VH-VL binders against Protein STK_02290. Designs and how they scored, part 16

Target 1, 225 residues: Protein STK_02290, of Sulfurisphaera tokodaii (q976g0)
Amino acid sequence: QEQLVAVNELNENLGKVLIKIARDSIANKLGILKINLEDYLSSLNDPILNKKGLAFVTLETYYGNSTSLRGCIGYVEAVAPLKEIVSKAAIAAAFSDPRFPPLSKGEFDNIIIEVTVLTKPQEIDVENRWELPKKIKVGEDGLIVEYGILYSGLLLPQVPMEYCWDEETFLAETCIKAGLEPDCWLNNKVKIKKFQGIIFREEKPKSEKILIIKPSEVKCKKEEI
Below, E stands for the ipSAE of ESMFold2; O stands for the ipSAE of OpenDDE; V2 stands for 0.75 times the mean of E and O plus 0.25 times the DockQ between their complexes.

## First folded at step 4 (VH-VL)

Design s67 (from a16 with light chain S93T; framework fv_acimtamig)
Fold by ESMFold2-Fast, scan of step 4:
Structure s67 (fold): chain C 225 residues (1-225), chain A 126 residues (1-126), chain B 106 residues (1-106)
Amino acid sequence: as target 1 above (225 residues)
Amino acid sequence: QVQLVQSGAEVKKPGESLKVSCKASGYTFTSYYMHWVRQAPGQGLEWMGIINPSGGSTSYAQKFQGRVTMTRDTSTSTVYMELSSLRSEDTAVYYCARAETYYDFWSGYLNYFDYWGQGTLVTVSS
Amino acid sequence: SYVLTQPSSVSVAPGQTATISCGGHNIGSKSVHWYQQRPGQSPVLVIYQDNKRPSGIPERFSGSNSGNTATLTISGTQAMDEADYYCQVWDSTTVVFGGGTKLTVL
């Protein structure tokens, strides 16, 4: 068992490094940078970056006053050091998100990169499944729904804030994301897990200014164009 | 450099069991699912099941339920597939194959097999 | 149970375009992946997520997926492309492979 990255260990300077790892990993895959990625990651010797962690990378196309989703992939199990997870998630968000074609070299300067670092998911245990909405908090918790190994879905903690969902709607939407019926959370064979997170986001494409966002600060209904 | 190296060919009698190994190297073992796929001589590919090396959770194709068991050893980065009560129709090449474990809106869409083991020929005959 | 249907064989002359179909009910709503298998060798991923090529796969390989049919297209077909080709999807209950298509370059 390895010690996991704690959300409160992450400051603005580490957030900048995480964004840079994501940016450089994508640039290397596009041929904009010509580095050996393994050597690059090995050169990052910060003790926190070498702890196992969980992260999602979100890419958004920038239009000045608005953005639109361009990719979003992540990890929910502490399977590798945070630096490696962010690198892998960034590459996957850019090139393996099935909603979108692979990111092109021409788009690189027009995307915003966002890294969300997650706490370890914890299963929510209740005697009565109808108590589940009382055990989660919109603005703090993200959710994972699992039914065996073949059905799983995750929604980051900022998602219910963006859509102004209550806790019951959040559970139902996570069930749908897992490929299950909206009331799947009432089934004793379905596992419901919660986690928290912290968001690091470029203010604009390639910005040196990195925003630190708590899920509770996310406003309802982000414009998607 | 990613490699999946499987154990050598086996000859078995009906009623025996087989245990094939697949040793992974060149990547973080727990960051990828491992699937098992078999191919009878002159036939197509048939999915047997999946294991998550991180937690050890498994799911098996209905056809093999009750006869197949998948396990892993994280200290050696090795996945095992055991098939019991062998019949002549189990004669096949058995492959391990790697798939991503990360999540997105369509978690099932990331289950393509980017690397395959070399295969293990298992012959079941009297 | 979900079924993928492929032609058993396809023949083309060198330099011609080969097309291999993969039929499935509403397959356009699924991600289709394609594998090449040469005799005595393991399958090799040639297309993932309908139309994306892994590093090292020649540009002459492409894919599409809409409605009830996914297609693997090989432009300027070469003798080295002779192989069995399998399509694959993830149905929510299992991994499903097509029956395979033998490509002959005559």
Scores: ipSAE 0.267, ipTM 0.738, lowest interface PAE 4.5, mean pLDDT 89

## First folded at step 5 (VH-VL)

Design k01 (from a16 with heavy chain S57R T101K W106L; framework fv_acimtamig; at its last look DockQ between E and O 0.64; V2 from the best seeds 0.00; counts 0 for: pae O 4.1 > 2)
Fold by ESMFold2, look of step 5:
Formats: C-alpha cells, sequence, structure tokens
Structure k01 (fold): chain C 225 residues (1-225), chain A 126 residues (1-126), chain B 106 residues (1-106)
C-alpha cells in the first residue's frame, strides 16, 4: 500500500541524509558535483525515504552572526518519494524561486540548508467560521488557504512563532499570502487546511552538525529580548 | 529526457467533439501539472486549461467552460482534452504543456511551461 | 481581459543584438516567461521568471522586466534564432500570451 512519511519516524540520521540530498542536488546543478542525479536517488534504499512525502527546502545566506532568506520552495502534495521531493525542492529553491536570482557557484559554500518535512494537510471543518482560530494552534500548525485550484497561500508553522502572531493574525496573513483579503477565511468557499512539520537545519554552511527543530521550540522575538 | 507525445491530426465537422491525447514519459507523471494551449492557423497561443494528474482536478479558461473536459489515466501517464460542440473557429494546433507543481511564496502554483508536446492539428470544416 | 502587446516583427543583422518588447499594464509586478517557436515546431521555453535561462539555452538570451515593459534580448543573433517569440504571464489564475513577434535574421 502507498503510505506517507510520518514526521515522527524521522531521526537525526535521516535528517542528515535529507540535507545531503538537498546539498548534493544543488551542487550537481551548479557543476560542482558531477553525478547522475537519478542514479544517486535510486541508490537510496531506506524505506522511509521511499515513502511519499511533503517537504520544503529553505536556503539562507550566512553572514556569521545572522542569516537571510535565499530561497524556499516545497511540495505540499505527496506526489513522489520523500527523497525525490527534497531533491526537486532544493533545486527549485536554488534556481527557480521567483524572488531571487539563480544561486551562483560563489554562493554555494555560504548558504545554510534547511529541510522541513510536513504532514499531509487536513481541511478544517467548522459550522461557524468564526471558530476557525480555536481549531488552530500556533506553534504546532502550518496553514494553507485555497481558493480554487490555482490560488493558494501557505505559511509554515514556524512563521507565526517568529512574529508572535495569534491564531486570527495567522489566518489573516495566510489569506494575504494567497492574494486574498485578510478576512478571506470567513468565506465558506475558501478552504483552510492545517499541517505539522519538523525542521532539519545545518548549523553552519556545510556543517556536519545539524539542528532538529520542532516549530513549538521557536521563540518569538519578544521573548528573546 | 522528458517527452510529451500527442495523438495524430484529426478532421471534424461542426457540432462534433474532438479528443486529443498527450502521453508523458521521462519523468514522474503525477509530480507536474499539465496544460492545454491551442494555436489557430497564423495566430498566437491561447490557453485552455490545466489538470492536476494526481486526483484529476481541473480549471478551465472561461471561454471554454462547458465545452472542454480534461482527464487523465495515471496507469498510462496520459492526459486527454475533449472539446465539444466544435465550430470552424476551433481549427487549431492543440498542444499539451507541462508545468512544475512546486509551491513558491510569490506565485503559488502558477508556473511556466517547461516542455511542450509536438502539437495535434484539428481541422473543423464543413 | 489582461493584454500583452508585442511588436509584430523585429529584424536584425547576424551578430547584432535583437530586442523584443512585451507591454502590459504593471507587467513589472508579474513574472514573465518567453517561448521560442521555430517554423513548424512547438514552443520552447527560453526565459522564465523575467531573466532566468533553462538548461541548454545559450547565454546570449537574456531578459528584463520593469514598469510596463518586459524585454527579451538576444545578443550576437544567429540565423538559427529566426523564429516567433511569445511572452507569457499569469493574471487572475489565467494564462495570457502576447501576440508574438517574428524575429527575422537577415
Amino acid sequence: as target 1 above (225 residues)
Amino acid sequence: QVQLVQSGAEVKKPGESLKVSCKASGYTFTSYYMHWVRQAPGQGLEWMGIINPSGGRTSYAQKFQGRVTMTRDTSTSTVYMELSSLRSEDTAVYYCARAEKYYDFLSGYLNYFDYWGQGTLVTVSS
Amino acid sequence: SYVLTQPSSVSVAPGQTATISCGGHNIGSKSVHWYQQRPGQSPVLVIYQDNKRPSGIPERFSGSNSGNTATLTISGTQAMDEADYYCQVWDSSTVVFGGGTKLTVL
């Protein structure tokens, strides 16, 4: 039977493998690593990596004491094995994020790679849509707003934590991301979906050490000051 | 080695229906959207709609709503486009075109067409 | 209803730079994609997201997009570049193509 990756079955070693898939895929497209990418992915036989999965790959430029976003692309429909999803998302984040130019060879050693593995999004059903904020947990849930097949907005679970948003603000900002009015979540033709995720992140560019981050562990900037 | 191979040319009469196939190879069929675009003789490109091969959801250009149906067969990696109630203005080359399914935070799922089929000429004449 | 306007034709001598415009209201806020269609062939993507080249597209192809105009630029134009060129955007969940520009290399 076809099964999806459960976030809880991913450990530190698999997180390292996912980051390596992302980094090697980018290196291959830059011409730094000369491999046949299809053969490389086919050689990865771990059963968990071969389950269908959902993931985002985030690239950040490293400045020593800070980082900045450099690309973030993902798949939120389980269309292929997790290993393939991470490879494709990494390449897209590096070269096909419309917010950024293609990653250069000169940048490759100065980026941090982050892989966020997601659960399958589930639609939130309520009788009264004003109750939607009560069905969402900041620190656990990411949100998807969908209106039709071609318009969607998505925010990862760490985002509202970083900005100290409450649940209603989280819904409104996800609507805005979809190109809709902030109150779109009150429209019964708009689908609201939630999902969870776990984050694997290089500590520094190309580091052997990785960080494993649950969204609930992200502190809002108010608490850090 | 991505290929999109379409069915052969057809000749139709007004009022009939056409059905064009597009067989995909060289990639994971369900990991990309498929679009249909047509081109009347001597004219430009005109978008008809999109299908998600995983699950079969569709969205059609308003001009074709009610006349177009897009389907797929995942076991053969094939998409189909059917256009009913044909008119002489429907004479065109019909293309399938592939688009990435990845989500980006600027455009959502609204991506460019990276590979195109060879085209299928459909002539509607009476 | 969103309209992209291209010149009907552009002529250039071999080795010169060809410039093909694509006009649209506030097109600078959209991602613009460009396709080459040689006679009797299907379109081929040559520029995506304003100025990015797919693998296999020569470096002489470049693009820009700001204000109300997107531009495809072909430097060192060669005879094989003779084709029709279409710009394309997404607007309100629909695909819009420009009318096409015939590039003639004399």
Scores: ipSAE 0.602, ipTM 0.846, lowest interface PAE 1.8, mean pLDDT 91
Fold by OpenDDE, look of step 5:
Structure k01 (fold): chain C 225 residues (1-225), chain A 126 residues (1-126), chain B 106 residues (1-106)
Amino acid sequence: as target 1 above (225 residues)
Amino acid sequence: QVQLVQSGAEVKKPGESLKVSCKASGYTFTSYYMHWVRQAPGQGLEWMGIINPSGGRTSYAQKFQGRVTMTRDTSTSTVYMELSSLRSEDTAVYYCARAEKYYDFLSGYLNYFDYWGQGTLVTVSS
Amino acid sequence: SYVLTQPSSVSVAPGQTATISCGGHNIGSKSVHWYQQRPGQSPVLVIYQDNKRPSGIPERFSGSNSGNTATLTISGTQAMDEADYYCQVWDSSTVVFGGGTKLTVL
């Protein structure tokens, strides 16, 4: 893999741009905006935006004092520049999340957009697989579990925080996400990768104010997946 | 516009190998997975395997394990499928099919074939 | 191995509604995709993720998925809809196609 965007290369200004890319991409698909998306993305010349990167886009319906998930899609491989990944992920989150119907125009002004940029995943190597939990830190690390090309699962750093998981539970849940047994992480044929992330989030729908959130700041929701 | 253009029809003998090419255009080649699917005359669609965007990872259907090899060339935006030790039963139209693979938070990977090549007829006959 | 079962053939008069079923164990928990294949042509995606239409696909095409059966519905069937239709799922370890259904428009 090529060198991916590093978290330390991102700042609030770039975060705002990423949110805007996501927002505009969705708006364009809805017909609210009428732009040539390719030309728009091509016009963004920031070197960081043009580096390959990984990102998730999360959409939430805003109810004033609460929010609910409305879509969440990401890429697990750095297959395109960050600006393209965010655009594609945003469109997918809005219109191709199988859990939700396609986003309507009426919903657009009431959604909060969150963009999570991921660091380059790094394989965790241990002599004893039982030591894996010690190499992981909840609130910082996301996980990828891979067994061949067909068995893959990814959970973002904020997920274990949201559900108050410990490291072992986090591993188990990632195994499940990959379509494997919860103890798959004990199998030395299974690859375990960790990564970090930075979260950019609209304060309110279509807000110019963007929040930078650390996964460790995410509160436990006491909910079950 | 997205296009997948495959190589021409081939006639092979049992025991030989076939190699079909699929040249992609109209999109970012390195952003999509490629699958191969074949269809015997008068039969249904049969999945053969998948190759990831970088070409570094493949997975094949169990039926073809040991006989099939999928590769891709980024410089030419071309994917290849080679099938060895051909049998009469390998007579079929072979398709390349593009698939975007993205991750759903709860449901996992999403895969469907949004574009297909025109197909390559390979006839295996003694 | 996971198996998808389709009827071999379905016939419908022009203007009527055609229904093609795709059976699979707990298929409702999977995302089902549908492909149309006209004679001598490559397959074309007509429904993805159970009930979503790609751009360019007529609104008369719809899909549903629950329990052990996914269904492709073609309302106001036209002569041009005569084709083979295949359902498809991802079963973690492999891609699985149904056996295909030949739709005849009488």
Scores: ipSAE 0.025, ipTM 0.648, lowest interface PAE 4.1, mean pLDDT 91
ESMFold2 (binder alone), look of step 5: mean pLDDT 93; pTM 0.952

Design k02 (from a16 with heavy chain S57R T101K W106Y; framework fv_acimtamig; at its last look DockQ between E and O 0.62; V2 from the best seeds 0.00; counts 0 for: pae O 3.8 > 2)
Fold by OpenDDE, look of step 5:
Structure k02 (fold): chain C 225 residues (1-225), chain A 126 residues (1-126), chain B 106 residues (1-106)
Amino acid sequence: as target 1 above (225 residues)
Amino acid sequence: QVQLVQSGAEVKKPGESLKVSCKASGYTFTSYYMHWVRQAPGQGLEWMGIINPSGGRTSYAQKFQGRVTMTRDTSTSTVYMELSSLRSEDTAVYYCARAEKYYDFYSGYLNYFDYWGQGTLVTVSS
Amino acid sequence: SYVLTQPSSVSVAPGQTATISCGGHNIGSKSVHWYQQRPGQSPVLVIYQDNKRPSGIPERFSGSNSGNTATLTISGTQAMDEADYYCQVWDSSTVVFGGGTKLTVL
């Protein structure tokens, strides 16, 4: 994961483009749009969009005064340009999230798209594993827990905010996400990485107005994942 | 179109090593994980291991630990699987299989094998 | 180790519905994928994530997963559907295949 897109390289305009990529990718898959997706993505020449990046795409059903999760998919490795990652993640969020049936055409106009772009993950090194919580900041850091290639878990920066977790709980939950024991972060053979993120969100379904949200601004829902 | 083209059939003796190649085309090579699965004659599918898109991380089934090595070459879009200390029981068709890992926010990895190579028959006999 | 159990064989007449089961402890909590393998050919993904069909797979293929059993259903079975079928899951960060089911179309 080298030379990933940095958060400071992104702006509102790029955020709008990323949202559009996600929206158009889903629309194309639904047959609402009829474009060559590869050609469309290739036509985007912004250097930032062509850098490798990490991103999650979250879909929410819009009910006017409330929203509900409709899909959330991302990549855990920066394996492609950001524009491609967002496109693929968007399609996956709409049609391959196992928690939900494939998105229908009728739902398309009523979904809010959120794109979270992640910074390059950095391994956290500590002499004493008990010091790890001190190296993490809820509301700022996302976490990746890795133990081999098959044990891997990632939680976005906004997740602990949504559920009012402290740093230790955040570590534990990330361990669980990785398929490991909650105290896996005490094992020095387990790799702990942190990253930051920027969130671009439609104000309303298909809105031209895009919100830039900091993870620290996310309110606690007092619910469990 | 996505294609996975594997190397040709091989005949080996016990104690030797095999190395099968899988050349990928028709998609972004560095965006997908690759798995190896083998199938002994008349038997079912057996998972051998996985290699990530960069080639920097691998994981092998316990049965093959210490004998199997998976590598990949981005410049040639080729993945390799080497199996050492061959036994007669290693006689099988070996497949490479493409898989993309999406991360489900709440459930973890979503992974299945959407494309397979044509298979490589390796016969181990004295 | 996690084990997936399939019947060794299933037989159906043309036009009938074939059902192939895949048993596993609490398999309903997992995502099950199904592969078709015709004689002398490579496996082909026919169902992913319990009940989703890849592009190009006929609508007569469907899947379900609940409790301890996942099921592949082939309605209006055709001669070309004669093949071995394998279920597959991820468990404890390991890929697990069922033993396979030979579907014979009489």
Scores: ipSAE 0.022, ipTM 0.657, lowest interface PAE 3.8, mean pLDDT 91
Fold by ESMFold2, look of step 5:
Structure k02 (fold): chain C 225 residues (1-225), chain A 126 residues (1-126), chain B 106 residues (1-106)
Amino acid sequence: as target 1 above (225 residues)
Amino acid sequence: QVQLVQSGAEVKKPGESLKVSCKASGYTFTSYYMHWVRQAPGQGLEWMGIINPSGGRTSYAQKFQGRVTMTRDTSTSTVYMELSSLRSEDTAVYYCARAEKYYDFYSGYLNYFDYWGQGTLVTVSS
Amino acid sequence: SYVLTQPSSVSVAPGQTATISCGGHNIGSKSVHWYQQRPGQSPVLVIYQDNKRPSGIPERFSGSNSGNTATLTISGTQAMDEADYYCQVWDSSTVVFGGGTKLTVL
């Protein structure tokens, strides 16, 4: 039960369950769904949901033809079962993202919920740090930059795809995210970790139909020109 | 319900060490950071450091470097703070306080203290 | 090195609005948190991330943060609000508390 969730164990049905956990957790905090959340989570006995996991929950406001970010919070250390991680991340994304006010009841029916499940981040071990770009794969890997316990920057695997970045740019931008200089990845005291992820997303607010998105499928926006 | 229960008051002599425990319950112990904050009589709050209960990594305020040690026991959901070479100015109430461990884009891991222990009075006198 | 400055005391009549300031260089670019400490008790979070209330904190508590000043506001102040109040930020990797403000309700 303390083993980690592998990405290949996650299918469309489990993706729907994860989105439901996120939506029900938010609904419960809003008073829309009157349940005991601890009992609800405890009743979920699927072995995969009970493995330790890493996830982000992303909320977007739905405008019909477009969406905008409404909250995004996650866990990148596997500290609890996946079901609990998703519940806590959903609540935090709705109410504790510093960029946004707490989600209101009026917003609940007009958000799209997205759950991104991550693999365990692994440190990239190189003899020569100039080789780091060769050890990451844009379209597959997300990056974490760490310096000590408190400097941390994270970029999800889809981000470099959206911006058409090469691997070196991806490293530099993750350094900037950590509040460090763009070349921080050359510094021996900085740890570089990589991970993979899979995205489960409601097609429309509260829809039963979901999309399964692999980061490699994200279209580079420069290709739109 | 979240609870942080600390060990009882202590009286110490200069040069001795103190060790305060903080037992957590009502939540997944490893999913939060734990901090230690002290308060001298009639004075304000002073941050001492942070421990990640998962793995036990620590970071200490510069003032306490070399004198403070923070540890934890995940089997009992307990964190410990030890302060050595005590002086009279170390007389204070010592608090444990937890902080969320989730990652957010604005603050990263740097967050507020949502629950506090009841405090442990440590008196250092000759 | 980063310093947060609070007035040592603030007095208000019951039912009036209390404001407690927290001054710091460019504090408006930081996330400010506020704690209430009643006599003989441990601190309790009353405002986080400038202006958000934890569950169980009355609506009369609010906050703001801009420029060089963050403010905790208590509307309709009650006798039970009499306490010390601390602001807190992170400066780089260090937790910084204000010196505390004693709120007296007369």
Scores: ipSAE 0.479, ipTM 0.799, lowest interface PAE 2.5, mean pLDDT 90
ESMFold2 (binder alone), look of step 5: mean pLDDT 93; pTM 0.953

Design k03 (from a16 with heavy chain S57R T101K Y102F W106L, light chain Q49Y; framework fv_acimtamig; at its last look DockQ between E and O 0.69; V2 from the best seeds 0.00; counts 0 for: pae O 4.4 > 2)
Fold by ESMFold2, look of step 5:
Structure k03 (fold): chain C 225 residues (1-225), chain A 126 residues (1-126), chain B 106 residues (1-106)
Amino acid sequence: as target 1 above (225 residues)
Amino acid sequence: QVQLVQSGAEVKKPGESLKVSCKASGYTFTSYYMHWVRQAPGQGLEWMGIINPSGGRTSYAQKFQGRVTMTRDTSTSTVYMELSSLRSEDTAVYYCARAEKFYDFLSGYLNYFDYWGQGTLVTVSS
Amino acid sequence: SYVLTQPSSVSVAPGQTATISCGGHNIGSKSVHWYQQRPGQSPVLVIYYDNKRPSGIPERFSGSNSGNTATLTISGTQAMDEADYYCQVWDSSTVVFGGGTKLTVL
């Protein structure tokens, strides 16, 4: 219960279960799957699923040779068991993402579901803030910038890989995400936290085959040309 | 099923303090933020601050910093708001209001208020 | 210091469409939420994230947000819709409410 899920405890089979939780939760809200969601989740007795956890659920619309973002919501405070977090995040990503209308029944068979499980964020402690870039590993770490309870920005570990950012750029962009100046990470009142994640993704809509993606495997596209 | 039940109406004198309670039920208390909002008679809504019931961290609107304190008791699922050095302008209905803790990449943690308490009328008169 | 401006009142006949505006500088870049408050009652969320409807809110409630104006629209108005309506945003880690609009259904 009160113990947190470690990402290294999650294997392919648990990844499939997490994706199924997400998909069934959305299907239930659409009326496609007629279940009592609370009873469904309570029936999942795997000890790892019952540990408190942190996750994002990402939905993408599938076009065969490409995809586009359709929703992405998560929890970065471990407030509930991983199974419940994934269910709630899936529903929110489908129906409550401010960037998108609620998911329709017509879309359900053409989305790809991705679950990213996170480690507990840990504050990076340095005496000289100019050393923060040296404490961050692009391709491994995600970042959170916090100033008080309400200024917060988060970037997932794969983001700097996708954009070919160095550590200082990663810090600056996370500051901007928090609504702060790009150099906010030099401010001693600003907390910088890091975390890691592992990605479980459907290969195709509703496929039983899933992909397991480590952020370090996301290649910097500038280096490919 | 979600319910926020606040303490009863109070009459206060200037210079005194008020303390309003808000008891939550029908959901996991620590999984949501709690806010306090007040409304003077015939006026609009005014935000006072936020508490995270999980760790008890708070942030207050600038107008109330130094006068407001928000606390919680997780064993009773109750949030408290205390306002000191009362003035007649503090006459208002005080509401607690719940907000989700999920993170989205457009709004961050900054969410809407999905459920409100019934309100507590506090009258400050000399 | 961010200000949301609402008309003080709007009147419509039953069955007609009511529109309630919420003006703010570049409000189209913010997420707007709307609350209904009937006399003597606490506020109730009716629209969140500009145009999303909570469970239990009738489909005749809708919202939009672009440029400097967000709008709450109530089609087929009914006597029970008579209430005060408040828009709300977050600005610089502060909650800002509009001044409220009294909707009267004749």
Scores: ipSAE 0.537, ipTM 0.826, lowest interface PAE 2.2, mean pLDDT 90
Fold by OpenDDE, look of step 5:
Structure k03 (fold): chain C 225 residues (1-225), chain A 126 residues (1-126), chain B 106 residues (1-106)
Amino acid sequence: as target 1 above (225 residues)
Amino acid sequence: QVQLVQSGAEVKKPGESLKVSCKASGYTFTSYYMHWVRQAPGQGLEWMGIINPSGGRTSYAQKFQGRVTMTRDTSTSTVYMELSSLRSEDTAVYYCARAEKFYDFLSGYLNYFDYWGQGTLVTVSS
Amino acid sequence: SYVLTQPSSVSVAPGQTATISCGGHNIGSKSVHWYQQRPGQSPVLVIYYDNKRPSGIPERFSGSNSGNTATLTISGTQAMDEADYYCQVWDSSTVVFGGGTKLTVL
């Protein structure tokens, strides 16, 4: 995970391109759009899009006055250029999220696409593990918990905001996400990493207007995760 | 098209080591995890371990801890699996299997084996 | 350790529906994948995430997963479907396969 895209390298224009990549990738898979996806992605020569990146794509069904989750998939490692990551994540979010059936053509015009680009995760080092909550800021930091290759969990910066978690709860929930005990973050053999993110979101389905959202701006929904 | 081409069959003696290679092509090598799975004659599939896209992280089944080593070479798009201190019970067909790892928001890791190598028969006999 | 239990064999006449079960404690909370292995060949993914078909897999293949049992269903079974079938899940720090089911098409 070297030379990852930095949040400060992204702007509204790139955000629009990322949303378009996601939208077009899904459309192409549905047969609404008929393009060679590989050629399309290859034609994007922006240096930032060609840097390795980490991103999540979230799909929401739009009901006018409310939305509901329709899919959310991302890579846990920056293994490809950002443009490719977003494309693959978008397709996966639409058609391979096990919580939802594959997206239908009829749904396509009624989904909102959100792309979250993540900074390079950095391990949090503390002398005393009890100090970890002090090194984390809800509304800013996402978390990764790792214990070996098979115990790994990631929660985006906006997640604790959505559920009104404090830092300790955020750590505990990330541990649970990793398949570990809620207090796993007290184990010095467990790696705790933090990262930041920028969120690009369609204002409305297929909108030309893209919103840039800070995780700290996300309001608590007081729902169960 | 995605292809995983493994090295040829081997005959080994007890106590020796085997090293099987899996050369990948037709996709971005550094974007996928690789697993090794073996199958003894007439038996089921047995998971051996996993190596991440960068090759810097591995995890092995408990049964093979201390005997198995998985590595990968990005320059040649090849993954290797070495098994030491061979026993007759290690006679099996060894498979490499590709897996793309997505992260599901609620369910965690999503991982399945979408492509498999052709298999490598290793016979261990005195 | 987590264990997946499959019947050793299932027989079906051509054109009939074959059902292969995969039992596991609270397996419904896991994502189950299925693989087909014909004699002398490598395994092939036929179902992933309980009920999703990879490209190229016939529509007669379907899957379900609830409670303690996942099920692979093959409708209109054909001779070419004769194979061993394996279910697979992730459990904590390991990948777990079922023991496999030999499907015979009579």
Scores: ipSAE 0.024, ipTM 0.643, lowest interface PAE 4.4, mean pLDDT 91
ESMFold2 (binder alone), look of step 5: mean pLDDT 92; pTM 0.945

